# VHH binders against o26223, part 56

Target 1, 191 residues: o26223
Amino acid sequence: MKLLWTSQHIKVTVHIDGKVSKMDVLEAIKTRRSIRKYQDREVPEELIDKILDAAMCGPSAVDERPWHFIVVRNREMLEKIPEVHPYGAMVKDAPVAIIVCCDSSLEKIPGFWVQDCSIASQNILLAAHSLGLGAVWTGVYPLEDRVEGIRRLFSIPEHVIPFSVIPLGYPAENPGTRDLFDPDRIHLEKW

## First folded at step 3 (VHH)

Design d13 (framework vhh_8pnl_2)
Fold by ESMFold2-Fast, scan of step 3:
Structure d13 (fold): chain B 191 residues (1-191), chain A 119 residues (1-119)
Amino acid sequence: as target 1 above (191 residues)
Amino acid sequence: QGQLVESGGGLVQPGGSLRLSCADAGFTFSSYAMAWYRQAPGKERELVARIYSGGSTNYADFVKGRFTISRDNAKSTLYLQMNSLKPEDTAMYYCARSVYEALLTGDYWGQGTRVTVSA
């Protein structure tokens, strides 16, 4: 009864002069941008599955892996998110959103679930970008009104804490890349 | 959550063809990715092919070009068309829902259908 298959490695291809190239990890990290405008185009279930697989591959404190995910494709539900999340206006225009949650019953060490869910959220953003999608991280926790609004909207039980809402889609904007390297934030051997 | 029922297995000569079917009584069939697995005697179960709700497919290298996975959401049925069968394809074939990888055991599997490719 044991399953031998494992998840495939995700590859992103870019066509240059008719040839196919692949985005490496550093390129994905450096070129990922927050995308808030999406094409009116379905995101295949296959890509969402790959993104969530990547999300669950993140490290977590004492391997507690407290994350749960809600995948929202229902247009009426997506349109209600901005009502409880003021910086989530773009969610109503996305074909899909992922809500990252913490199941507090899985917490082994107090407070580290925030870091665990942050790591999962970043993996979602990077995986989406690597697959040719655009996404944006919108914060829920620790803002009380957003936590309770999202909880109520999606019938999330009290032992589960909504952490972030990440809309995803094929990008309809290209903000370009940024050079964010700041050597003044690097200290050698001591402060 | 519906019962998965496989059919279409049998005995064939090398180079022959079979079409496997998997019927799912559940009304959520169209929302799930579906997969075919196989298990030969004394070996662990291995993925043969997967099809997502939107129709995209994934195949194991050992069946590419020979097997085709497809689905009929109106009939809640999954298919595996097997061509150019080899003795190495002899196995019990199972269908499964891809709800969550860790949950693809026990109740998420069908009873299986046997494929024997004679020498």
Scores: ipSAE 0.000, ipTM 0.104, lowest interface PAE 19.3, mean pLDDT 81

Design d14 (framework vhh_8pnl_2)
Fold by OpenDDE, second read of step 4:
Structure d14 (fold): chain B 191 residues (1-191), chain A 120 residues (1-120)
Amino acid sequence: as target 1 above (191 residues)
Amino acid sequence: QGQLVESGGGLVQPGGSLRLSCADAGSIFSIYAMAWYRQAPGKERELVARITSGGSTNYADFVKGRFTISRDNAKSTLYLQMNSLKPEDTAMYYCAADIFEAIETGYDYWGQGTRVTVSA
């Protein structure tokens, strides 16, 4: 049975009219793109709250929930992030950024915090997209210079590890959608 | 999963020196915090020295400047230079790696150990 994957061109209807049309979960996943250009428009606190709520709904190893979030709106701080994050240039242009962190004191199984924080970070991206915002995952961990840079900048305690910086804003670009399905990456029962 | 392999252990006289090595076959050595532990017969395993991915070091109180932990990321190798060895340093020495540097317990990977014996 040849699964005829009809490339349904998911028309991303960018509803411009401020009405937060709730995307279904598959649409959000499939149409999400990294957004690095933002409008000169503030993000309401309500949307950030919804995004953070989503960030905390992901699973974690043995339910350890090690994540913390720093919400950054201060322009001076946003402008300093690129100084310690070479690939974070777009952060200075965003109205807000979320820094995902791990509190090591909450970790129960070693190493799984990376998965936990990754899940939280991805949920942030998906939630943002579903709410009509653009975002991009800029990795901090495991690069030591970035970790220490962000740590110093935000006075993060030693037992807390900054994991990612996610700038958010209303998108000022539309990179389009991608079909990333690759059947060659699927193995049935065995390799 | 990177296999840690210790080497450099042996028999030495009090006051002697050894250099232990720990080779990681993994490609992500540079992101690990690394540590040396030791376990003497009938005793619990104890931390000897730790080094972060950034190169910060910590030592147990009993080290008192006698040991130096270092790493070579290009070679994916951890070292422990041990000087002024004492009989009480006799133990199995283990290399450990942890992707999460802030945690001092529960390392992701352990070597099989190399035996150090200090005896006259």
Scores: ipSAE 0.000, ipTM 0.233, lowest interface PAE 13.6, mean pLDDT 87
Fold by ESMFold2-Fast, scan of step 3:
Structure d14 (fold): chain B 191 residues (1-191), chain A 120 residues (1-120)
Amino acid sequence: as target 1 above (191 residues)
Amino acid sequence: QGQLVESGGGLVQPGGSLRLSCADAGSIFSIYAMAWYRQAPGKERELVARITSGGSTNYADFVKGRFTISRDNAKSTLYLQMNSLKPEDTAMYYCAADIFEAIETGYDYWGQGTRVTVSA
């Protein structure tokens, strides 16, 4: 791993399986946007596997890694999600969605599964973006009606908590980039 | 429950002025770009003006020089100062937050609208 420091971007060159790759992680983070309009194109299974691999690479409290994922490609099931998630209307138009779940039996420290599943959800969004896809996080937990609605719709056991529903596909919209840096939110040494 | 609530609409004569307000109770206002849209009867909703979180503005050509968008992040309020109003400005006016980065949690990032009528 070699870092090339620049004023705007950090370029990282890594050797993976004998291959040299470069990553511009800051650019990926800054240019990722929520995408709610998708092309009528299937997402290859290989890309879903890469995204889920990235999701599982996030940090986890006491390395409990409580996440499970449901991959939904069935059109009838995708069309039913808005019935239990009123702000998930875009899901029915996506070629695929990932439901991020917590298996509470894997939890080693109470309550940190929320952070674990948040990290997995964000990694899904970033990985999708890096692969030329778009995605959006639709919130499930902690909204009780949505948790139970998604649980019933996908036959999720009581010890498993649906956390987020993330539709993804090839983008059919191109929102511009954002500049959200706010120095007033940075405090040096003390509040 | 909508987080964005528009107000300030009304009936005004051609050449008159109105100031629209959009209040956000959700405490996310300062992060998002905000916009005013309008929809005239029988027409599609169109962008009137947009303002970024940092204050950069963009206006539709048909309101340039007549309308001014501004924001007060401390009050979580968006404004549209409308001067030299024309009958063609008659529409429902909607405020909107850039919802593209919102987690869809049940917050409305669109208002219900406020009616502006420019007529004798």
Scores: ipSAE 0.017, ipTM 0.408, lowest interface PAE 5.3, mean pLDDT 82

Design d15 (framework vhh_lunsekimig_d3)
Fold by ESMFold2-Fast, scan of step 3:
Structure d15 (fold): chain B 191 residues (1-191), chain A 120 residues (1-120)
Amino acid sequence: as target 1 above (191 residues)
Amino acid sequence: EVQLVESGGGVVQPGGSLRLSCAASGFTFSSYALYWYRQAAGIERELIASITSGGSTNYVDSVKGRFTISRDNSENTMYLQMNSLRAEDTGLYYCARSLLDAIYSRYDYWGQGTLVTVSS
């Protein structure tokens, strides 16, 4: 007999026909937290596939979809990421990390790839959370030391720009809730 | 006011040892990941060692087995024990902190640096 542990931020609803659904999209957005502590558990490839499918569903400038993804499961490689990414210390403790990259050859409009890769990164975080996993976005671009370090470590070609490193796994921490709504930032009809 | 103050640098012979200290004030020390950086002449600052709020450590390959990072949350101080020092370890050593729950991570604060010179 094994104990089942579920994040307190995962909301499960039961439909009248007996179907059980995970949290809705608004709840996922509002309850997603950065997770930096992970259980010593493998993340199945099927969940990574779902996360990457969600990442690619984001809008992009003129549908350029410039994103490429590196999935890192190798322990030695995960342990090297903190050496070139100072905010990636938690990556060595994660079972897997996704590196979000921009292939500049796919760029149709100069500069918008940053927004495209940001959207992909956020979709990874939300999808992971909705699947019962925890993740955190660690920034690479536009910090040239990190861009070059990650590029060298993963043999990334010059026309491809590493954008973010996102470790993920089953969460081993529960940061609690945030109330971030600020109506003073909403302006009606004019500034 | 957040402050990080490095100390412990100096001139040492190859094979010698030094212990660097980073004294912190103005924030909840135990909540932050902390870092040691090195800036050698003619190169950018490079990450040497890191320690998370939970105590997990990491090192660049060139210092693994020779350097040890540690923290004392009761004294608000981080340390870097440097053994078997080499000429290439010469540089300015900086400590830095980061906010743990940021989507976009960035260094909030840096210390002033402490100079380590390994002379032959």
Scores: ipSAE 0.000, ipTM 0.114, lowest interface PAE 15.7, mean pLDDT 83

Design d16 (framework vhh_lunsekimig_d3)
Fold by ESMFold2-Fast, scan of step 3:
Structure d16 (fold): chain B 191 residues (1-191), chain A 120 residues (1-120)
Amino acid sequence: as target 1 above (191 residues)
Amino acid sequence: EVQLVESGGGVVQPGGSLRLSCAASGSIFSVYDLYWYRQAAGIERELIASITSGGITNYVDSVKGRFTISRDNSENTMYLQMNSLRAEDTGLYYCATDVFEAIKSYFDYWGQGTLVTVSS
């Protein structure tokens, strides 16, 4: 699939000294929150394209880039996800979800696909936030029942492993931000 | 995996006070939204109080003004201060967290809990 970039899209900007700028990377990282309540409003395809472009730009072990993505907009399919993912109840209320998958045939170093797909998942969350959307990472791997349930539901082949399900939409909640810096977790020279 | 352990329940007279604690381990406590649920006889388990990672609190009407939820991120502990207790506050109190990962502790709301009995 080739990502489509169009001129019609929503941008998130901040004002600094009267100047308009896009959301700073550090601000995006620090203010991103898990969002589980969504407005009854469609997410434009061009925003999904931007999010997926960002997802594929993450570092990958030996540049193996094993990720594949399934974009789910069909409401009937979204409503079936909670049946195979018990913690995914919010997915039924989202206008769209992205399923992050690993194609094991692309793996160059055993086991590093988990880190690769984690990076892709985080980039989806950050990109969504930067575009004014909210998202949440719901875990699939390594829970075998969820892996198999999602595989069956979306006709995922045996050599492909579903890693995460990320519903997203325009946020209908504002959980605030957190000061998470803890110097006690930083050790100099030794533990 | 995240583990949440409730404590502080007991028997108290009407009008009395109790402070419940929920101690967390196995995760970064400060990132979670935290909840107190109550299960009383004849009533399914209900959310009575919540506190977001940003410190925003919410309460059900029946406890508003009497209960105060708080958190201490440095101690990885959440509290529920219960004042002016009534017989209808009797129940098993559970703490829970809102996590984005698949964590076993979050899926089991039928865990230990801490019992609060308000009796005369």
Scores: ipSAE 0.000, ipTM 0.110, lowest interface PAE 18.0, mean pLDDT 80

Design d17 (framework vhh_7nfr_2)
Fold by ESMFold2-Fast, scan of step 3:
Structure d17 (fold): chain B 191 residues (1-191), chain A 121 residues (1-121)
Amino acid sequence: as target 1 above (191 residues)
Amino acid sequence: QVQLQESGGGLVQPGGSLRLSCAASGFTFSSYAMSWVRQAPGEGREWVSSISGSGGSTYYADSVKGRFTIARDNVKNTLYLLMDSLKSDDTAVYYCAKDVYELIKTGFDYWGQGTQVTVSS
């Protein structure tokens, strides 16, 4: 049996001794990009543990925390994902992927699990970026064929809903900066 | 800054009743849904109940339905949990939470200290 976490609460700490510049929260949010090309290089389990710890720190509706995660490193399994997810071709080239799932038995308020799992997915993307990795969110829910394809491929129980597949690795591409600020989308006091 | 102060906990016998209160400050109380979350010794956190900002909608965990009632007073900025027919399994620290998306932690980011409810025997 394998444990993704221990009984001890793992806190993520950053040691800064002039070896690395700290990426602040705003910088991480503004510079994170979808990465679809990865180096042929293994991602240490310690980094995956840090990413999953961050994923579980997101807010959830009435603290229901319905998320479960499947960590996929097996090459044969990664190569089968594109067969059930048409836009997941890059997953077969990633050293690892995380499947974000919702355990519906943990849901306390109907429908909010989608937002909970979206928050967990975004935290995975931000945490990966902060650790020098690249990742991309590939959508599974609410596309029924993808949901059932991923469920069958990974033996996911009927009460658990696969939400997203997030391949990650050391980036083999460096997308340029983007300017997304649009003042026309900001309304003061009223619409 | 958001501040939530729980009170009303204590030692009670099985079948007894308690009323918990949560005094809220630092935000527009009536604009937010409020929740009660509990953590039993050695267990994870469990959502107990929620109430909409207006008080028009209430929600309960299956384990407390029919025994607990959530209420709010938007004039006094106070949230309540009336607990009836208490069981030993209700023994926990009870936390007041703002918004349905709030995580309750006892670590770095924490809004209230909670109030201890102990159901004897």
Scores: ipSAE 0.000, ipTM 0.114, lowest interface PAE 19.2, mean pLDDT 81

Design d18 (framework vhh_7nfr_2)
Fold by ESMFold2-Fast, scan of step 3:
Structure d18 (fold): chain B 191 residues (1-191), chain A 121 residues (1-121)
Amino acid sequence: as target 1 above (191 residues)
Amino acid sequence: QVQLQESGGGLVQPGGSLRLSCAASGFTFSDYYMSWVRQAPGEGREWVSSISSSGSTIYYADSVKGRFTIARDNVKNTLYLLMDSLKSDDTAVYYCARSVLDLIYTRFDYWGQGTQVTVSS
């Protein structure tokens, strides 16, 4: 399928195992929204495993894959996150949260771990959405107080940097979708 | 110079209403997510509400949902917070803030001076 550049949305058809697939991936990307309200329902371990598998499939600089993940289900621990992350109030109401971390001992090229962990975080959000869950990315790095607060709360070693906290659950809100395509941000061949 | 100027705070009785305004200047207001953040005496900052650049996407903290309404006027470069059914726990300094990115809680890059809201009988 040929990409169209206009005020129209980009349409793509993907071939998987020799068959034409519907636009499930593009629809997932376009319909994913930040979800901050969750049902009082446990998220099965199998879904968390699928989400983390997807997180680790992201590209990384020089294939360094510096990410580690902490899965938090303990309600007392979830309730303490807003104490060290002022804009993470929704985390205490989530059934589970994933903390994305960088193990600096795995870093092969200085500084690219931020991009690597951002990619892993986005894959978590997309995978959660594709499985019927809601999630939101809340930032930890580069704010020193949040980094140290999360480190102390979860006994994270000095060589590991907490990057983001992502609460997840079955959504209790439906904000609808956004149409964000802006052709004025696309330049052909030169600025 | 980016400037955010809050107004509309004051003393009100429980169950009362206030309308906060934030006049923005020095940047293209319609390109940015805008937020209200409050700080009660002796407590940390609490995010209250955010509104997207177009006004189409709105989020509220659970503590204020159903009582507060965030709105914006991109022609007047003004952000609003309509506060209804006020409770003593809503007593705080309310800050207008500009988000650097979409609703990722990484940082706010500009803040107003704040406006005091006191709810007491």
Scores: ipSAE 0.000, ipTM 0.102, lowest interface PAE 17.9, mean pLDDT 82

Design d19 (framework vhh_7aqx_2)
Fold by OpenDDE, second read of step 4:
Structure d19 (fold): chain B 191 residues (1-191), chain A 122 residues (1-122)
Amino acid sequence: as target 1 above (191 residues)
Amino acid sequence: QVQLQESGGGLVQAGGSLRLSCTTSGRTFSSYAFSWFRQAPGEEREFVGAISWSGGSTDYADSVKGRFTISRDNAKNTFYLQMNSLKTEDTAVYYCAADLFEAIYSSAYDYWGQGTQVTVSS
């Protein structure tokens, strides 16, 4: 059994068999941080499964569920991602990355897939954090060069749109806590 | 397989300008990202700049930013390095490179030109 540090110095227990203690939803949301440094440690498949399960539990427009996920563990491929993603340098240091994609053929209402894939991506981040992993959302869409770069790299068909690349791993940093509450962004009844 | 050929190098005075060209062979020019590198005597090869496959983005080394511009012409299978306000420290052999991806590191490029000499005199 190992203890991992979260962004707020919360200890997360990870069992040797890949089982991990959970945190409540509000805690996960409030304490989640982007993690860009990872331990030299493999992520168990069971944790990835749980993360992907969470990714598929989000709502989507008219329940269209347009998302697909590419799980990347190959070292060579991970090292190639930064070549097509200028802000994806940390991906090469991660033991695994999830690429969130949209199958446009599954879209029922045009344009809502961005929201759908965003929700899926955020659920990946929250689930990862709740499981003692660190992750970061690196945006692919809507930047054409990144989209096509990832497309070519992973042989993604034309009707499928890569949306985000999310490296994951056991965190090797602790960015600390943050308070993002801003009452000036809250309007009552009207603007 | 892509073959690259540099041209446009030569001797120029400090403060002057040169335009290098890299012509590529093959039918898939539009699929490649392109970069310029340079190597001065006794120095390691260094990144100069890059242009994406679409031409929508460019990146430059800090040492050349604001002075050098990279562009591409898909119809001519050629990309360019416009070098303005040249300095003596810009003296080097300039190489063009091609990759299907927007590679930042020289080791990631599969295709290289033979290089063209640029000499900037004081």
Scores: ipSAE 0.008, ipTM 0.254, lowest interface PAE 10.3, mean pLDDT 87
Fold by ESMFold2-Fast, scan of step 3:
Structure d19 (fold): chain B 191 residues (1-191), chain A 122 residues (1-122)
Amino acid sequence: as target 1 above (191 residues)
Amino acid sequence: QVQLQESGGGLVQAGGSLRLSCTTSGRTFSSYAFSWFRQAPGEEREFVGAISWSGGSTDYADSVKGRFTISRDNAKNTFYLQMNSLKTEDTAVYYCAADLFEAIYSSAYDYWGQGTQVTVSS
């Protein structure tokens, strides 16, 4: 069966220890794409742990590291996300989603938590890709209605700000990669 | 929409060598990872080796490590499996594949339908 073919392919990229680190950093950055279609397969807890470890390794302003993460696997909760996020329809079809949050009590320098949480979100996307998974960043902050909708849905305290919702799973699409290098955007020595 | 064609199989004595080739539709060749799989009679299809889009990362099944080498030639839109120190256990139909998740789920079967036979005699 051809299903055994896909099983063998996935085994090499995600199941064998040491293989998950074979994709080099530049390759991961250049080949990562937003993935919005997922297989009906569970993502192992161990892979989520690796992704979250990578998320927390990003630089942060004055080392404030304000990020917190909610891991959502409950189908009923995933199905409610599109009600408060119009462009998050794909989340209901994902086996799992990560909500990236900022704990404002950890903020040491005003405003930089947005950059900190952006870095964490990007690391989630790159780590997922390197592990053979697909993911997409769906924006929450700075849209007030989405922030409050997600807060209400997941019982998030007032001092914590939901930043992004990132569904992920084994990909059921491959949009290919892009060549985006534009030398006209590079200025040497001065503008 | 990527099309793959295998070649280079045949009969070889144990201890010998063969090079398999896979040619592909070339428009995005340098953007894709490529892999080899094999299927012996009565067995399931198994992974053999893979090469990343940059050529900087390669991966091999434990059974072939140190004996097989995967490589790519972007100018020729071709990737290869160099098989050295062949064993009778390497006898199988060998298939090439591009890392196309959508094709794997919808139309990937056509790419792996033909394969190339490798027979290793003692």
Scores: ipSAE 0.000, ipTM 0.097, lowest interface PAE 20.2, mean pLDDT 79

Design d2 (framework vhh_vobarilizumab_d1)
Fold by ESMFold2-Fast, scan of step 3:
Structure d2 (fold): chain B 191 residues (1-191), chain A 120 residues (1-120)
Amino acid sequence: as target 1 above (191 residues)
Amino acid sequence: EVQLVESGGGLVQPGGSLRLSCAASGSIFSINAMAWYRQAPGKGRELVAGITSGGSTSYADSVKGRFTISRDNAKNTLYLQMNSLRPEDTAVYYCARAPSALDEQPFDYWGQGTLVTVSS
C-alpha cells in the first residue's frame, strides 16, 4: 500500500504512512519535550520529508524563506558533530540529524533570517513530535566557533550560515510534560 | 568563538559603589538576554540581575533598588552598577547569556568572573 499527497506545490509519494499523527496542534505544543536519547531504529525518508515540508511552512520576514536544510544520516559524520559542537554529544547516537541553514543570498531584510530559521527549527521539533519522533534543538548560531566548525564539517559555502543542528529519532526516554504556564508574565492592557 | 569577559571588581568599603563591565565578542550580544550572577564563598551561583535584548530588567530582591543592570549594544557591553554595597555582596560576579530557548538549557555561556570584596 502506498499513499500519495501534495503539500502546496510539492507532491510526495510514500510507503504506508499518515497513520502516525493524531495529535492536535495545542497538544503537540504542550507535550513536545527535548529528546536526547534515541532507539537504534532508522527514521523512514518519508517522515523526514513530512518534517521538512512542515519546516518550510513557517512565516518569514517579507516572505524571504532563507532556509536550507542538510539531512545527515552518515554515522561517521554524526560522530564528528560533538567535536565541533559541545552541546551536541547526543547527535552521535541519533539515526539522523537536520542542519538548519540560512542562505544569505535569499535575505531581503538584514537580521530577520535568525527569526525565520528559529521558526523553521521549532516546526521541525513540533512535526517530529507529532509523528512519534523525538528531537532536540542544539544551538549553532551565533556562536562563531560552532558556526565555523559545522561549516567546515559539512562543506557549507561562505554565503550560507548554519543555524541549528537537530538530531531526531524514535525516543528512548519519556521526560513527561512540563507545566510552564506562569500568569505573572501576562499583563492586561499595560505593563 | 564567543567570549564574555568581566571586569571592574575589587575591594570596596561598605556603602561604596562599583561598576562591573562584561565585554562580549562575536555576534552574541545584541540578540540575547544577558544576566549577572554571583557566587559567594562556599555557595552556589545565584541570579543577581537580568536584561532582555530590548532592555527590560529584573532583579533579585536582595539587590533591588541598589543595583542597576544596563547594556550598550553599540559597544557589546553589559554593565552592573552596584551602589550601597554590603559585606553580604562579597562574591565572584559572572556575566552570562541566557540561551533564549535554543537548547532549552538554563545557560549555555558564562564568563570567567570578577571578584568583588566588601570589607567588614
Scores: ipSAE 0.000, ipTM 0.108, lowest interface PAE 16.2, mean pLDDT 82

